VH-VL binders against Pre-rRNA-processing protein TSR1 homolog (Tsr1). Designs and how they scored, part 36

Target 1, 166 residues: Pre-rRNA-processing protein TSR1 homolog (Tsr1), of Drosophila melanogaster (Fruit fly) (q9vp47r84to249)
Amino acid sequence: APFLVCLLPMHEQIDPMSALEILKSCDSELVVENSPSGIVYINLPRFKQRFAFVTPPVGRGNELIALDYLKVCDTTLLLTTAAFGDDEIFDRWGQRIFNMMSAQGIPTPVVALMDLESINPKRRPAAKQAAQKVISKLLPEEKIMQLDTASEALNVMRRIGGQKKR
Below, E stands for the ipSAE of ESMFold2; O stands for the ipSAE of OpenDDE; V2 stands for 0.75 times the mean of E and O plus 0.25 times the DockQ between their complexes.

## First folded at step 16 (VH-VL; framework fv_nisevokitug)

Design a119 (from a115 with heavy chain K30S; at its last fold request DockQ between E and O 0.79; V2 from the best seeds 0.81)
Fold by ESMFold2, fold request of step 18:
Structure a119 (fold): chain C 166 residues (1-166), chain A 122 residues (1-122), chain B 108 residues (1-108)
Amino acid sequence: as target 1 above (166 residues)
Amino acid sequence: QVQLVQSGAEVKKPGSSVKVSCKASGGTFSSYAISWVRQAPGQGLEWMGGIIPIFRTAYYAQKFQGRVTITADESTSTAYMELSSLRSEDTAVYYCARSPELQDTNFYFDYWGQGTLVTVSS
Amino acid sequence: SYELTQPPSVSVAPGQTARITCGANNIGSYRVHWYQQKAGQAPVLVVSDDSDRPSGIPERISGSNSGNTATLTISRVEAGDEADYYCQVWDQSSWYYVFGTGTKVTVL
C-alpha cells in the first residue's frame, strides 16, 4: 500500500495543488496517477517509495470533514506560507484545525514552508526563523522544511516516507 | 466476509427517479470507495460514479453528472444512488461495487452487490 | 474515448484452454482487471493488476498484458467456467472506469 498523506493548508490562501506540483518535481523518474476520487498517487521507483496524497476542503465549516481525512491518513503534511507575513503562518483556519487535531491525538505531522523565495532575499533568513518560532511553540520537536525547489521536495518526500505507518 | 446487499427491484415511470441502497457488512465501510455500475439487458457494464464515505464527496462519470446523486451514511454503513429523469434506456441492473482505492492503487472492484433491477416503462 | 475491445464469444471444449483478449492502444501501460459474470449473477473479480489472482480463484485462471493486448487464460476449462468475461481499466484522461465489450465463453 502507498504511504497515505494528507496535504493540509494552514492558511486558506494556500493552494495545495501548488505544493503537489513542487512535490511532483522531486525526481525525474517519478510516476503520477490520479484516482477516480481525485487522490494523487506518486511513485518514486528510484527509492522504492509510493505515496498517496489527499487534499481536504479547508476553511470555516470544513473542520469535521478535514479531521475525517486525517483519521485515514498515515501522516499529515502541514502547508504554511511565507507570502503573507510572519503573523500568518497559521491563519484563523489553521489555528482552529490544529487545535482540533491536537485534541484528537493525531500523529506528529511534517511541516512545510512555501513561498520563501517570493520575498525579499535579505528578509528570507528572518522570515524562516519567524516561521520556525511559530511552529516550535506548537510542535517543539519539529523543524520546518522549506518546499520551493525540487531538491527540497525530495527531502520532504523522504522525510514522509521514513515515518512509521499507521 | 465482506458483503454488499442492495435494495429490491423497482418499476418506475419515465421522468421519475429511483434511489437504490447498498448496505455493507463484514469489513470497514468508511475508507473504501463504493461505486455504482449498471448493466442494461444483454449489454456490458457502465460505471456511473462513486464515493469514499469518510470523504463525503461523490464523483461522477461525465454522462451521468447532473442526473445521479451518490451519498453514504456511515452510521448505517449504507451507500445510496439516486438517478433522476428516468428514461426507458435507463432500464438496467444497478450494482454497487467496492474498490480498495486507498489501500490499493490498481482501481478495481473487489466485491459486488447482488444487483437491483430497475425497469422504466410507461 | 478509450475503448476495450473483446471478441463477442469463445467456444472451447472441456479440458482445453480458452484465451480471451482485451485490445486497446497501449493497453500494456494500464493495469488490467478481469471479471467473470455467470448468468443471472453479479460480476466476480478473477484477475487484478494484469496477472494477480484474488483469494479463491483457481490457479488455472491467469492473466497477462503487453503492448496492445491483455489476455485472460482459462486452462483445463470446466462447465462452471461458462460465463461472460469483462476486462477493465481506470482511464484518468477520460476520468472513467472503462469495461471491455465482454466475451461469452461457451463450454461445448
Scores: ipSAE 0.705, ipTM 0.876, lowest interface PAE 1.3, mean pLDDT 92
Fold by OpenDDE, fold request of step 18:
Structure a119 (fold): chain C 166 residues (1-166), chain A 122 residues (1-122), chain B 108 residues (1-108)
Amino acid sequence: as target 1 above (166 residues)
Amino acid sequence: QVQLVQSGAEVKKPGSSVKVSCKASGGTFSSYAISWVRQAPGQGLEWMGGIIPIFRTAYYAQKFQGRVTITADESTSTAYMELSSLRSEDTAVYYCARSPELQDTNFYFDYWGQGTLVTVSS
Amino acid sequence: SYELTQPPSVSVAPGQTARITCGANNIGSYRVHWYQQKAGQAPVLVVSDDSDRPSGIPERISGSNSGNTATLTISRVEAGDEADYYCQVWDQSSWYYVFGTGTKVTVL
């Protein structure tokens, strides 16, 4: 069975499909198949593993829906971005959904930082550290993973594939 | 042991709407897709749309977008299909069918309801 | 639109083998599923993913898929095999579940 992964933006302005596109670029031999409901199945021959990605709706009013998505997922890929500044790693939505999913239990979390390559190179280290600081407070054992390049995507996939399924 | 039981036959006037129910039993409901497939008299099968109850968002065939509404109630393990602006051409047996598309790339229908005849006539 | 073409009818004598074809451009790149529909009944999945047989389906029923043709084979045909048979695929391009035109199998 594939790893069922929930792409969960921690900011309403994050497009989870952008993350998915980056993930799809991780390997040239990757095979993608879309389900009728919009589930994205990825076969990664390199790892001899299969993944399934779902993207719940985000924003106010969609918290419970997102939580339901998580109930069936093996992994939660928390999507963060460096694009909105150090104070916007989590917006109000992100904070709410995080609190809620923490209460019910989070499927094995993986945290990704997007758009780091889009900001001033001189600010990147500080931005990454700021993001990590936020994550460390919420998920003390988690190290944020960059998700801007194919190589980074491969690392994220490797991380997910190395986790235990529910 | 999985069963899909649908509501009874309907007779409707053109322009009206019909809502058909499909109750699932004998297995999990929330994590399986429920699709609606219709069959006009003496004709083939036509997919209309579906829903994975736990995801709450329905998806539709383009032909029926805007005219069909598919919903699910997890508490009762029941899926619904509402078709509006009925036409004579909508006369058909409507089936609900289960698909294990969430479990894997299983894009087929492993269990079917008994069907609901909807007759549209003036 | 992607269309699956089946022969309208197939006649077979008891004990013989019935072959029902499902034709489409590059159908071999799809996973084809087959349904049996007896008169007045709902369809029943008899073959999934080209050649997989669901539980309860007799070994007499098998499927294959290559090139432009998928085939459902019913060996040692019995009277109870008389039914309409439909092939089906998921087409991502049109985002549509496509069913074949259906084949009526008559047991002579």
Scores: ipSAE 0.933, ipTM 0.959, lowest interface PAE 0.5, mean pLDDT 96
ESMFold2, look of step 16: ipSAE 0.702; ipTM 0.872
ESMFold2 (binder alone), look of step 16: mean pLDDT 90; pTM 0.934
OpenDDE, look of step 16: ipSAE 0.893; ipTM 0.943
ESMFold2, fold request of step 18: ipSAE 0.642, 0.637; ipTM 0.848, 0.846
ESMFold2 (binder alone), fold request of step 18: mean pLDDT 90, 91, 90; pTM 0.936, 0.939, 0.936
OpenDDE, fold request of step 18: ipSAE 0.932, 0.917; ipTM 0.960, 0.953

Design a120 (from a112 with heavy chain T57R R98K; at its last look DockQ between E and O 0.80; V2 from the best seeds 0.67)
Fold by OpenDDE, look of step 16:
Structure a120 (fold): chain C 166 residues (1-166), chain A 122 residues (1-122), chain B 108 residues (1-108)
Amino acid sequence: as target 1 above (166 residues)
Amino acid sequence: QVQLVQSGAEVKKPGSSVKVSCKASGGTFSSYAISWVRQAPGQGLEWMGGIIPIFRRAYYAQKFQGRVTITADESTSTAYMELSSLRSEDTAVYYCAKSPELTDTNFYFDIWGQGTLVTVSS
Amino acid sequence: SYELTQPPSVSVAPGQTARITCGANNIGSYRVHWYQQKAGQAPVLVVSDDSDRPSGIPERISGSNSGNTATLTISRVEAGDEADYYCQVWDQSSWYYVFGTGTKVTVL
């Protein structure tokens, strides 16, 4: 069975599909299948594993729906971005949904940092560190994974594939 | 083992609407998608659309977009198909059918309801 | 639109083998599923993903798919096999579940 992964933006302005496109680029031999429901299935022969990606609606009023998505998922890929500054790793939506998830138990979180390469190279280390600092407060055991390149995407997929299913 | 039980036969006038129900039992309603497929008398099968209840996400065949509404109630494990602006050509047996669990990459229908005859006549 | 073409009818004597074809361009690149529909009843899945057999389906029913033709094979045909059979695929291009035209199998 595939890993059912919820792509969950921690900022309303993050396009989860952009993350998915990066993930799709992780290997040239991967096979993508699109379901009518919007679930995207990825077969990654390199790992001999399959993934299913879902994207809940985000924003005010969609918190409960997002939580329902998480109920059936094996992994929650929390999407963050460096594009909006160190104080915008999580916006109000992200903070709210995270708090709600925490209250119910977050299903196997993985945290991805996007758009790091879009900022000044000299600022990237500090930005990544700032993001990690925020995440460490919320998820003390989690290390942020960068998600800008194909190789980074492969690492994210590897980590997800190495996790226990619910 | 999942079972799908549909509502009874309907007789409708042209221009009216019909709403057919499909109640699921014997499994987790939130773990799979429900589709609607119709079959006109003596004709083949035609897919109309579907829904993943837990995601509150419906999807439709292009032919029926704007005229069909598919919904689901998780509390009662029931899916609904409402077809509006009925025409004589809409006379058919309407089936609900489940797809495999969301964790399966299978795009087929493994369990079917018994069907609901909808007759549209003046 | 993607269309699946089936012969309208297939006649077979008891004990013989019935073969029902489903034709389309490059259908071999699709996963084909098959349904049996007896008169007055709902369809029943008999083959999934080209050649997988659901639980409860007899081994004498099998499927194959290659090139431009998928085939449902029913060996040692019985009277109870008389039914309409439909092939089906998911077409990502048209974003549509496509059913074949259907084949009526008559047991002589």
Scores: ipSAE 0.664, ipTM 0.890, lowest interface PAE 1.0, mean pLDDT 94
Fold by ESMFold2, look of step 16:
Structure a120 (fold): chain C 166 residues (1-166), chain A 122 residues (1-122), chain B 108 residues (1-108)
Amino acid sequence: as target 1 above (166 residues)
Amino acid sequence: QVQLVQSGAEVKKPGSSVKVSCKASGGTFSSYAISWVRQAPGQGLEWMGGIIPIFRRAYYAQKFQGRVTITADESTSTAYMELSSLRSEDTAVYYCAKSPELTDTNFYFDIWGQGTLVTVSS
Amino acid sequence: SYELTQPPSVSVAPGQTARITCGANNIGSYRVHWYQQKAGQAPVLVVSDDSDRPSGIPERISGSNSGNTATLTISRVEAGDEADYYCQVWDQSSWYYVFGTGTKVTVL
C-alpha cells in the first residue's frame, strides 16, 4: 500500500499543487499517476517507496472535512509560505486547523516553508529564522524544511517516508 | 469482504429525477471509492462518476457534470447517485462498484452491486 | 477521445480456446482490466493489471497486454464461460474510465 500523505495549507492562499510540483521534481526516475478522484500517486524507486498525496479543501467551513483527511492519512505535510510576511506563516484558517489537529492527538506533522526564493535575497535568512520561531512555539522539536528546489524536495520526501505508518 | 446492495427498480417520467442507493457491508466504507456505472439496454458500460466517502468530494465524468449528484452517508454506509432532468435515453441499469483508489494504483472495479433498472417513459 | 475496440462476438467450441482482443493505440502503456458479465447479472472482475487473477478466477483465464492489443484468453472453454466480456483502462488524459465495446462469447 502507498504511504498516504495529506498536503495541508496553513494559509488559504497556498496552492498545494505548487508544492506537489516541486516534490515531483525530486528525482528523474520518479513515476506519477493521477487517480480518478485526484489522488496523486508517486513511485520513488530509489527509496523503494510509493506515496499517495491528498489535498483537503481549506478555509472557513472546511475544518471538519480537513480533519477527516488528517485522521485517515499516515502523515501530514504542513505547507507554509514566506510570501506574506512573518505574521502570516499560519493564517486564521491555519491556526484553527492546527488547534483541532493537536487536540485530536494526530501525529506530529512535517513542516515545509515555500517561497523563500521569492523574497529579497538579503532578507531570506531573517525570514527563515522568523518562520522557524513561529513553528518552534507550536512544535518545539520540529525544524522547518525549505521546499523551493528539487534537492529540498528530495529531503522532504525522505523525511515524509521516514514517518511511522499508521 | 465488501458487498454492495442497491435499491429497487424505478419507473420515472421525463423531466423528473431519480436517486439510487448503494449500501455497503464489510470492509471500511470510508476507505475506498464508490463509482456509478450505467448500461443502457443492449449497450456497453459507461462510467458516470464516483466518491471517496471520507473525503466527501464527488467527481464526475464530463458528460454527466451538472446533471448527476453523488453523495455518501458514512453512518449508514450508503452511497447515492441522483440523476436529474431524466430523458428516455437515460433508461438503463445503474450499477455501483467499488474501486480501491486509496490502496491500489490500478484503477478498476473489484466489487459490483446487483444493479438498479431505471425506466424513463411517458 | 481514447476508445477500446473489441470484436462484437466470438464463437468457440467447448474445450477450445477463446481469445478476446481489446485494441487501441499504445494500449500496452496502460494497465488493462477485464470483466465478465453473464446475462442478467452484474459484471465480475476476472483479470486486473493486464494479467493478475483475483481470488476465485481459474488459471485457464489469463490476460496479456503488449503494443496495440490486450488479450483475454480463456482456455478449455466451458458452457459457463458464455458471457459478455469488457476490457477497461483508466485514462488520465481524458479523465475517464474507458470500457471496451464488449465481446459476446458464445459457446457452441
Scores: ipSAE 0.591, ipTM 0.842, lowest interface PAE 1.7, mean pLDDT 91
ESMFold2 (binder alone), look of step 16: mean pLDDT 90; pTM 0.937

Design a121 (from a112 with heavy chain T57K; at its last look DockQ between E and O 0.90; V2 from the best seeds 0.81)
Fold by OpenDDE, look of step 17:
Structure a121 (fold): chain C 166 residues (1-166), chain A 122 residues (1-122), chain B 108 residues (1-108)
Amino acid sequence: as target 1 above (166 residues)
Amino acid sequence: QVQLVQSGAEVKKPGSSVKVSCKASGGTFSSYAISWVRQAPGQGLEWMGGIIPIFRKAYYAQKFQGRVTITADESTSTAYMELSSLRSEDTAVYYCARSPELTDTNFYFDIWGQGTLVTVSS
Amino acid sequence: SYELTQPPSVSVAPGQTARITCGANNIGSYRVHWYQQKAGQAPVLVVSDDSDRPSGIPERISGSNSGNTATLTISRVEAGDEADYYCQVWDQSSWYYVFGTGTKVTVL
């Protein structure tokens, strides 16, 4: 069975499909298959692993639906961005859904920071640190992973593939 | 064993709507996709749409977009298909069918309901 | 739209082998599934993913898929094999579950 991964934006303005496109670029030999329901299956021969990506609706009113997605997922890929500033790592939606999913248990979380390459290079280290600081408070054992390049995407896939399935 | 049991035959007037139910028993419901496939008399199989109950997300064949509504109730393990603006060409046996879409890249139908005949006549 | 073409009918004597073809451009790149539908009954999955056999399906039923043709093979045909058979794929391009035109197998 594939690793079922929930792409969960921690900011309602984050497009999870942008993350998915980056993930799809991680290897030239990967095979993508789309299901009728919108699940995106990725076969990664390099790792001899398969992945299934789901994207719950986000924003006010979609919290319970998102939680239902998490019930069946092996991994939660929390998507954050550097594009909105150091104070906007999580928005109100992100904070709310995080609190809710924490109450029931988060499926093997992985945290990805997007759009770091879009900000001033001189500010990138500080931005990454700021994001890590926020994540460390919420998930003390998790190290944020960058997700801007194909190489970084491969690392994210590797980490997910190395996790224990539920 | 897992079974899908559908509601009984329907006779409808043109322009009306019909809602067919499909209840799953003997196994899990929420993580499987339920599709609806119809078959006109003496004709082949035609996919209409489907739903993954746990995601509360329905998807439809383009042909039926806007005229069919597929829903699911997890508490009763029941899927529904409502077809509106019925016409004589909608006369068919309607099947619900299970697909193990969520657990693997399996886009086939491994369990079928017994079918529901819907007759549209003036 | 993607279309799967089957012969309308296949006749076979008992004990012989029936072959039902499903043709489409580059169908070999798809995973093809097969269903048996006896008169007045719902379809039953008899082959999945080109050549996998579901539990309960006899070994004399098999499938293959390559190039432009998928084939369902029923060896040692019995009277009980008389039915309509449908091939099926998921087509991402048209976003549609595509069924073949169906083949009526008659046991002579």
Scores: ipSAE 0.864, ipTM 0.936, lowest interface PAE 0.6, mean pLDDT 95
Fold by ESMFold2, look of step 16:
Structure a121 (fold): chain C 166 residues (1-166), chain A 122 residues (1-122), chain B 108 residues (1-108)
Amino acid sequence: as target 1 above (166 residues)
Amino acid sequence: QVQLVQSGAEVKKPGSSVKVSCKASGGTFSSYAISWVRQAPGQGLEWMGGIIPIFRKAYYAQKFQGRVTITADESTSTAYMELSSLRSEDTAVYYCARSPELTDTNFYFDIWGQGTLVTVSS
Amino acid sequence: SYELTQPPSVSVAPGQTARITCGANNIGSYRVHWYQQKAGQAPVLVVSDDSDRPSGIPERISGSNSGNTATLTISRVEAGDEADYYCQVWDQSSWYYVFGTGTKVTVL
């Protein structure tokens, strides 16, 4: 079976398809298949591993559905963005779904930070540090991973594939 | 042994709608996709759409978009297909069928219901 | 749209071999599945992923897929093999489950 990954936006403005396109760019020999329901299968031959990515609906009213996605997945990739400032790493939706996820005992997720390359280069270290501070408060053992480039995408895929399957 | 049991035959007038049920027993319901496939008399198989019950996410063949509604009820392990604005061309046997969409990239149908004949006549 | 073409019928004597083709451009890049449908019954999966047999399907039923043709082969045909046979793929470019046109196998 593939390693089943939930792409969970922690901000309603994050388009999970943008993250997925970056992940697809991590290797030139990567093979992509789309299921009838829109599950994205990625076969990554260099790891000898298959991944399946699912994307739940987000926003108010979708909390129980999103939890059902998390329930069936092996792990979750939390998607955060630098684009909306240091105080918007999780928006209201993100904070609410994270609290519910934590209460359900869902395994520790992998955390990605996107759009860091879209801000002033001089401010990038501070923005990354601020994002890490937010994450460290909630997930002390988890280091935030950049997800803007193909090389960073490969690192994220390696981290995901190294997680324990449920 | 997993089984899919469908509701009984229906006779409908043009312009009305029909709702067919598909109840799963003897296995996992929520994590499999349930698809609907129809077969007009003497004709081949035609996919209409499906749903993954735990995700509550229906998806449709383009031809049926806007006329078909697919739902599922996890508590009763039952999927439903409703086809509206019926025409005589909609006379067919309607099957539900299961696929392992979450665990396999070989998108096939391993278990089929017995079929439900829907006849549209004035 | 992607179409899977099958011969309308195949006639075969008992004990002989029936070969049912499923033709489409570059079908060898797809995973092809096969169904048997006896009169008045629901389809039954007999081959998946080009050549895999579900539990309970005898080894005399086999499949292959390369180039522009997938083939279902029924060796030592029995009267009980008389049925309609359909190939099937998932085509993500059209976002559609495509079934072949169907082949009626008649056992003489």
Scores: ipSAE 0.737, ipTM 0.885, lowest interface PAE 1.1, mean pLDDT 91
ESMFold2 (binder alone), look of step 16: mean pLDDT 90; pTM 0.933
OpenDDE, look of step 16: ipSAE 0.861; ipTM 0.935
ESMFold2, look of step 17: ipSAE 0.697; ipTM 0.873
ESMFold2 (binder alone), look of step 17: mean pLDDT 90; pTM 0.933

Design a122 (from a112 with heavy chain S30R R98K; at its last look DockQ between E and O 0.86; V2 from the best seeds 0.71)
Fold by OpenDDE, look of step 16:
Structure a122 (fold): chain C 166 residues (1-166), chain A 122 residues (1-122), chain B 108 residues (1-108)
Amino acid sequence: as target 1 above (166 residues)
Amino acid sequence: QVQLVQSGAEVKKPGSSVKVSCKASGGTFRSYAISWVRQAPGQGLEWMGGIIPIFRTAYYAQKFQGRVTITADESTSTAYMELSSLRSEDTAVYYCAKSPELTDTNFYFDIWGQGTLVTVSS
Amino acid sequence: SYELTQPPSVSVAPGQTARITCGANNIGSYRVHWYQQKAGQAPVLVVSDDSDRPSGIPERISGSNSGNTATLTISRVEAGDEADYYCQVWDQSSWYYVFGTGTKVTVL
């Protein structure tokens, strides 16, 4: 059975499809299947594993829906971005949904940092550290994973594939 | 084992609407998709659309876009199909059918309802 | 639109083998599913993913798919096998569940 992964933006302006495109680039032999429901299935022969990606609606009023998505998922890939500054790792939506899902239990979280390559190279280490600091407060044992390149995407997929299913 | 039980036969006038229900039992309603497939008398099977209840996401065949509405009520484990602006050509047996679990990558229908005859006549 | 073509009818004597074809361009690249529909009843899944057999389906029923033709094979045909059979695929290009034209199997 595939790993059911919820792509959950921690900022309303993050497009989860952009993350998915990066993930799709992780391997040239990757096979993608699109379902009518919008679920995207990925077969990664390199790992002999299959993934299913879902993207809940985000923003005010969609919190309960997002939580329902999480109920059926094996993994929550929390999407963050460096593009909006160190103070905008989580926006109000992200903070709210995180608090709500934390109360119910987060299904095996993985945290991804996007758009690091879009900022000044000299600022990247500090930006990553700032993001990690925020995440460490919320998830003390989690290290943020960069998600800008195919190689990084492969690492994210590897981590997800290494997690226990619910 | 999941079972799908549909509402009874309908007789409708052209231009009216019909709403057919499909109640699921014997499993977790939110773990799979429900689709609607119709069959005109003596004809083949035609997919109309579907819904994943937990995701509240409905999707439709292009042919029926704007005329069909598929909904689901998790509290009653019931899916609905409403078809508006009925025509004589809409006379058919309408089936609800479930897809495999969301964790499966199989795009087929493993359980079917008993069907609901909808007759559209003047 | 992607179309699945089936012979309208297949006649077979009891104990013999019935083969129902489903033709389309490059159908071998799709996962083909098969349904049995007896008169006055709802369809029943009999083969999934080209050759997988659902629980409760007899071993006499099998499927294959390659090239431009998928085939449902019913060996040692019985009177109870008389039904309409439909192949089906999910077509991502047209975003549509496509059913074959259907084949009526008659047991002589």
Scores: ipSAE 0.729, ipTM 0.905, lowest interface PAE 0.9, mean pLDDT 94
Fold by ESMFold2, look of step 16:
Structure a122 (fold): chain C 166 residues (1-166), chain A 122 residues (1-122), chain B 108 residues (1-108)
Amino acid sequence: as target 1 above (166 residues)
Amino acid sequence: QVQLVQSGAEVKKPGSSVKVSCKASGGTFRSYAISWVRQAPGQGLEWMGGIIPIFRTAYYAQKFQGRVTITADESTSTAYMELSSLRSEDTAVYYCAKSPELTDTNFYFDIWGQGTLVTVSS
Amino acid sequence: SYELTQPPSVSVAPGQTARITCGANNIGSYRVHWYQQKAGQAPVLVVSDDSDRPSGIPERISGSNSGNTATLTISRVEAGDEADYYCQVWDQSSWYYVFGTGTKVTVL
């Protein structure tokens, strides 16, 4: 069975397909298949692992549907972005859905930060620190993982694949 | 083991609609896909669309987009297919079938309902 | 759209081997599944993923897939094998579950 992963935007402006394209770049020997329902299967032969990525609808009104995705997945990749400023790591939607998933006892997710390379180089350390501070208050032991490059995507895939299957 | 039991045969007039039910027992109704496949008399099998019940979002073959509505009710473990604007060429046996999309990447139908005959005549 | 072509019929004597072909360009790159449908009944999956046999399917039913042809082979044919047989793939380029045209197997 593939390792089932929910790609959950913590900001309504995040396009989860952008994250998927970066993840697909992590290894040149990847095989990708799209299912009838739109699930994206990634076979990573070098690790002998198969992943299935699902993307819930997000934004106001989609909270119950998103929770149902979270409940069936083995793990969740929380998608955050540096592109909209330090105070927009979680937008209102992101804060709402996180509060609900915490109340339901959903296992600790993996957290990705995208678009740091779109930030003025001088501001990048501060932007990354601000994102980490937001995450540390909510998930004290979790380190954010940058997701801008193929090498970083491989690290994210290893982290995901190392999670416990449910 | 999953079993799929469908509603009974229907006779309909052109221009009306029909709603066929497919009740699942066994397994976890939320986590596998239910598809609808029809077979006109003496003809082959034709996929219409499907749903993964927990995702609540149906997907459709292009031919049926706009005429078919697929839904699921988790509380009763039942999927539904509604076909509107019926024509005589919609006379067929309608099957629901399970695919293991969440647990298998090979995309086949491992369990089928018994079929529901829908006859469209004047 | 991607089409799977099967011969309309195959006739075999009891104890002989029936071979049912499913033809399409580069079908060998797909995973092919096979269904048996007896008269008045729902289809039953008999082969998945080219050659895998679901529980309860006898070893004399087997599948293969390479190049432009997938084949379902029924060895030591019995009267109970008389049915229509369909191949099937998922085709992501057309976003469609494609069924073959069907083959009626008649046991003489």
Scores: ipSAE 0.593, ipTM 0.846, lowest interface PAE 1.8, mean pLDDT 90
ESMFold2 (binder alone), look of step 16: mean pLDDT 91; pTM 0.937

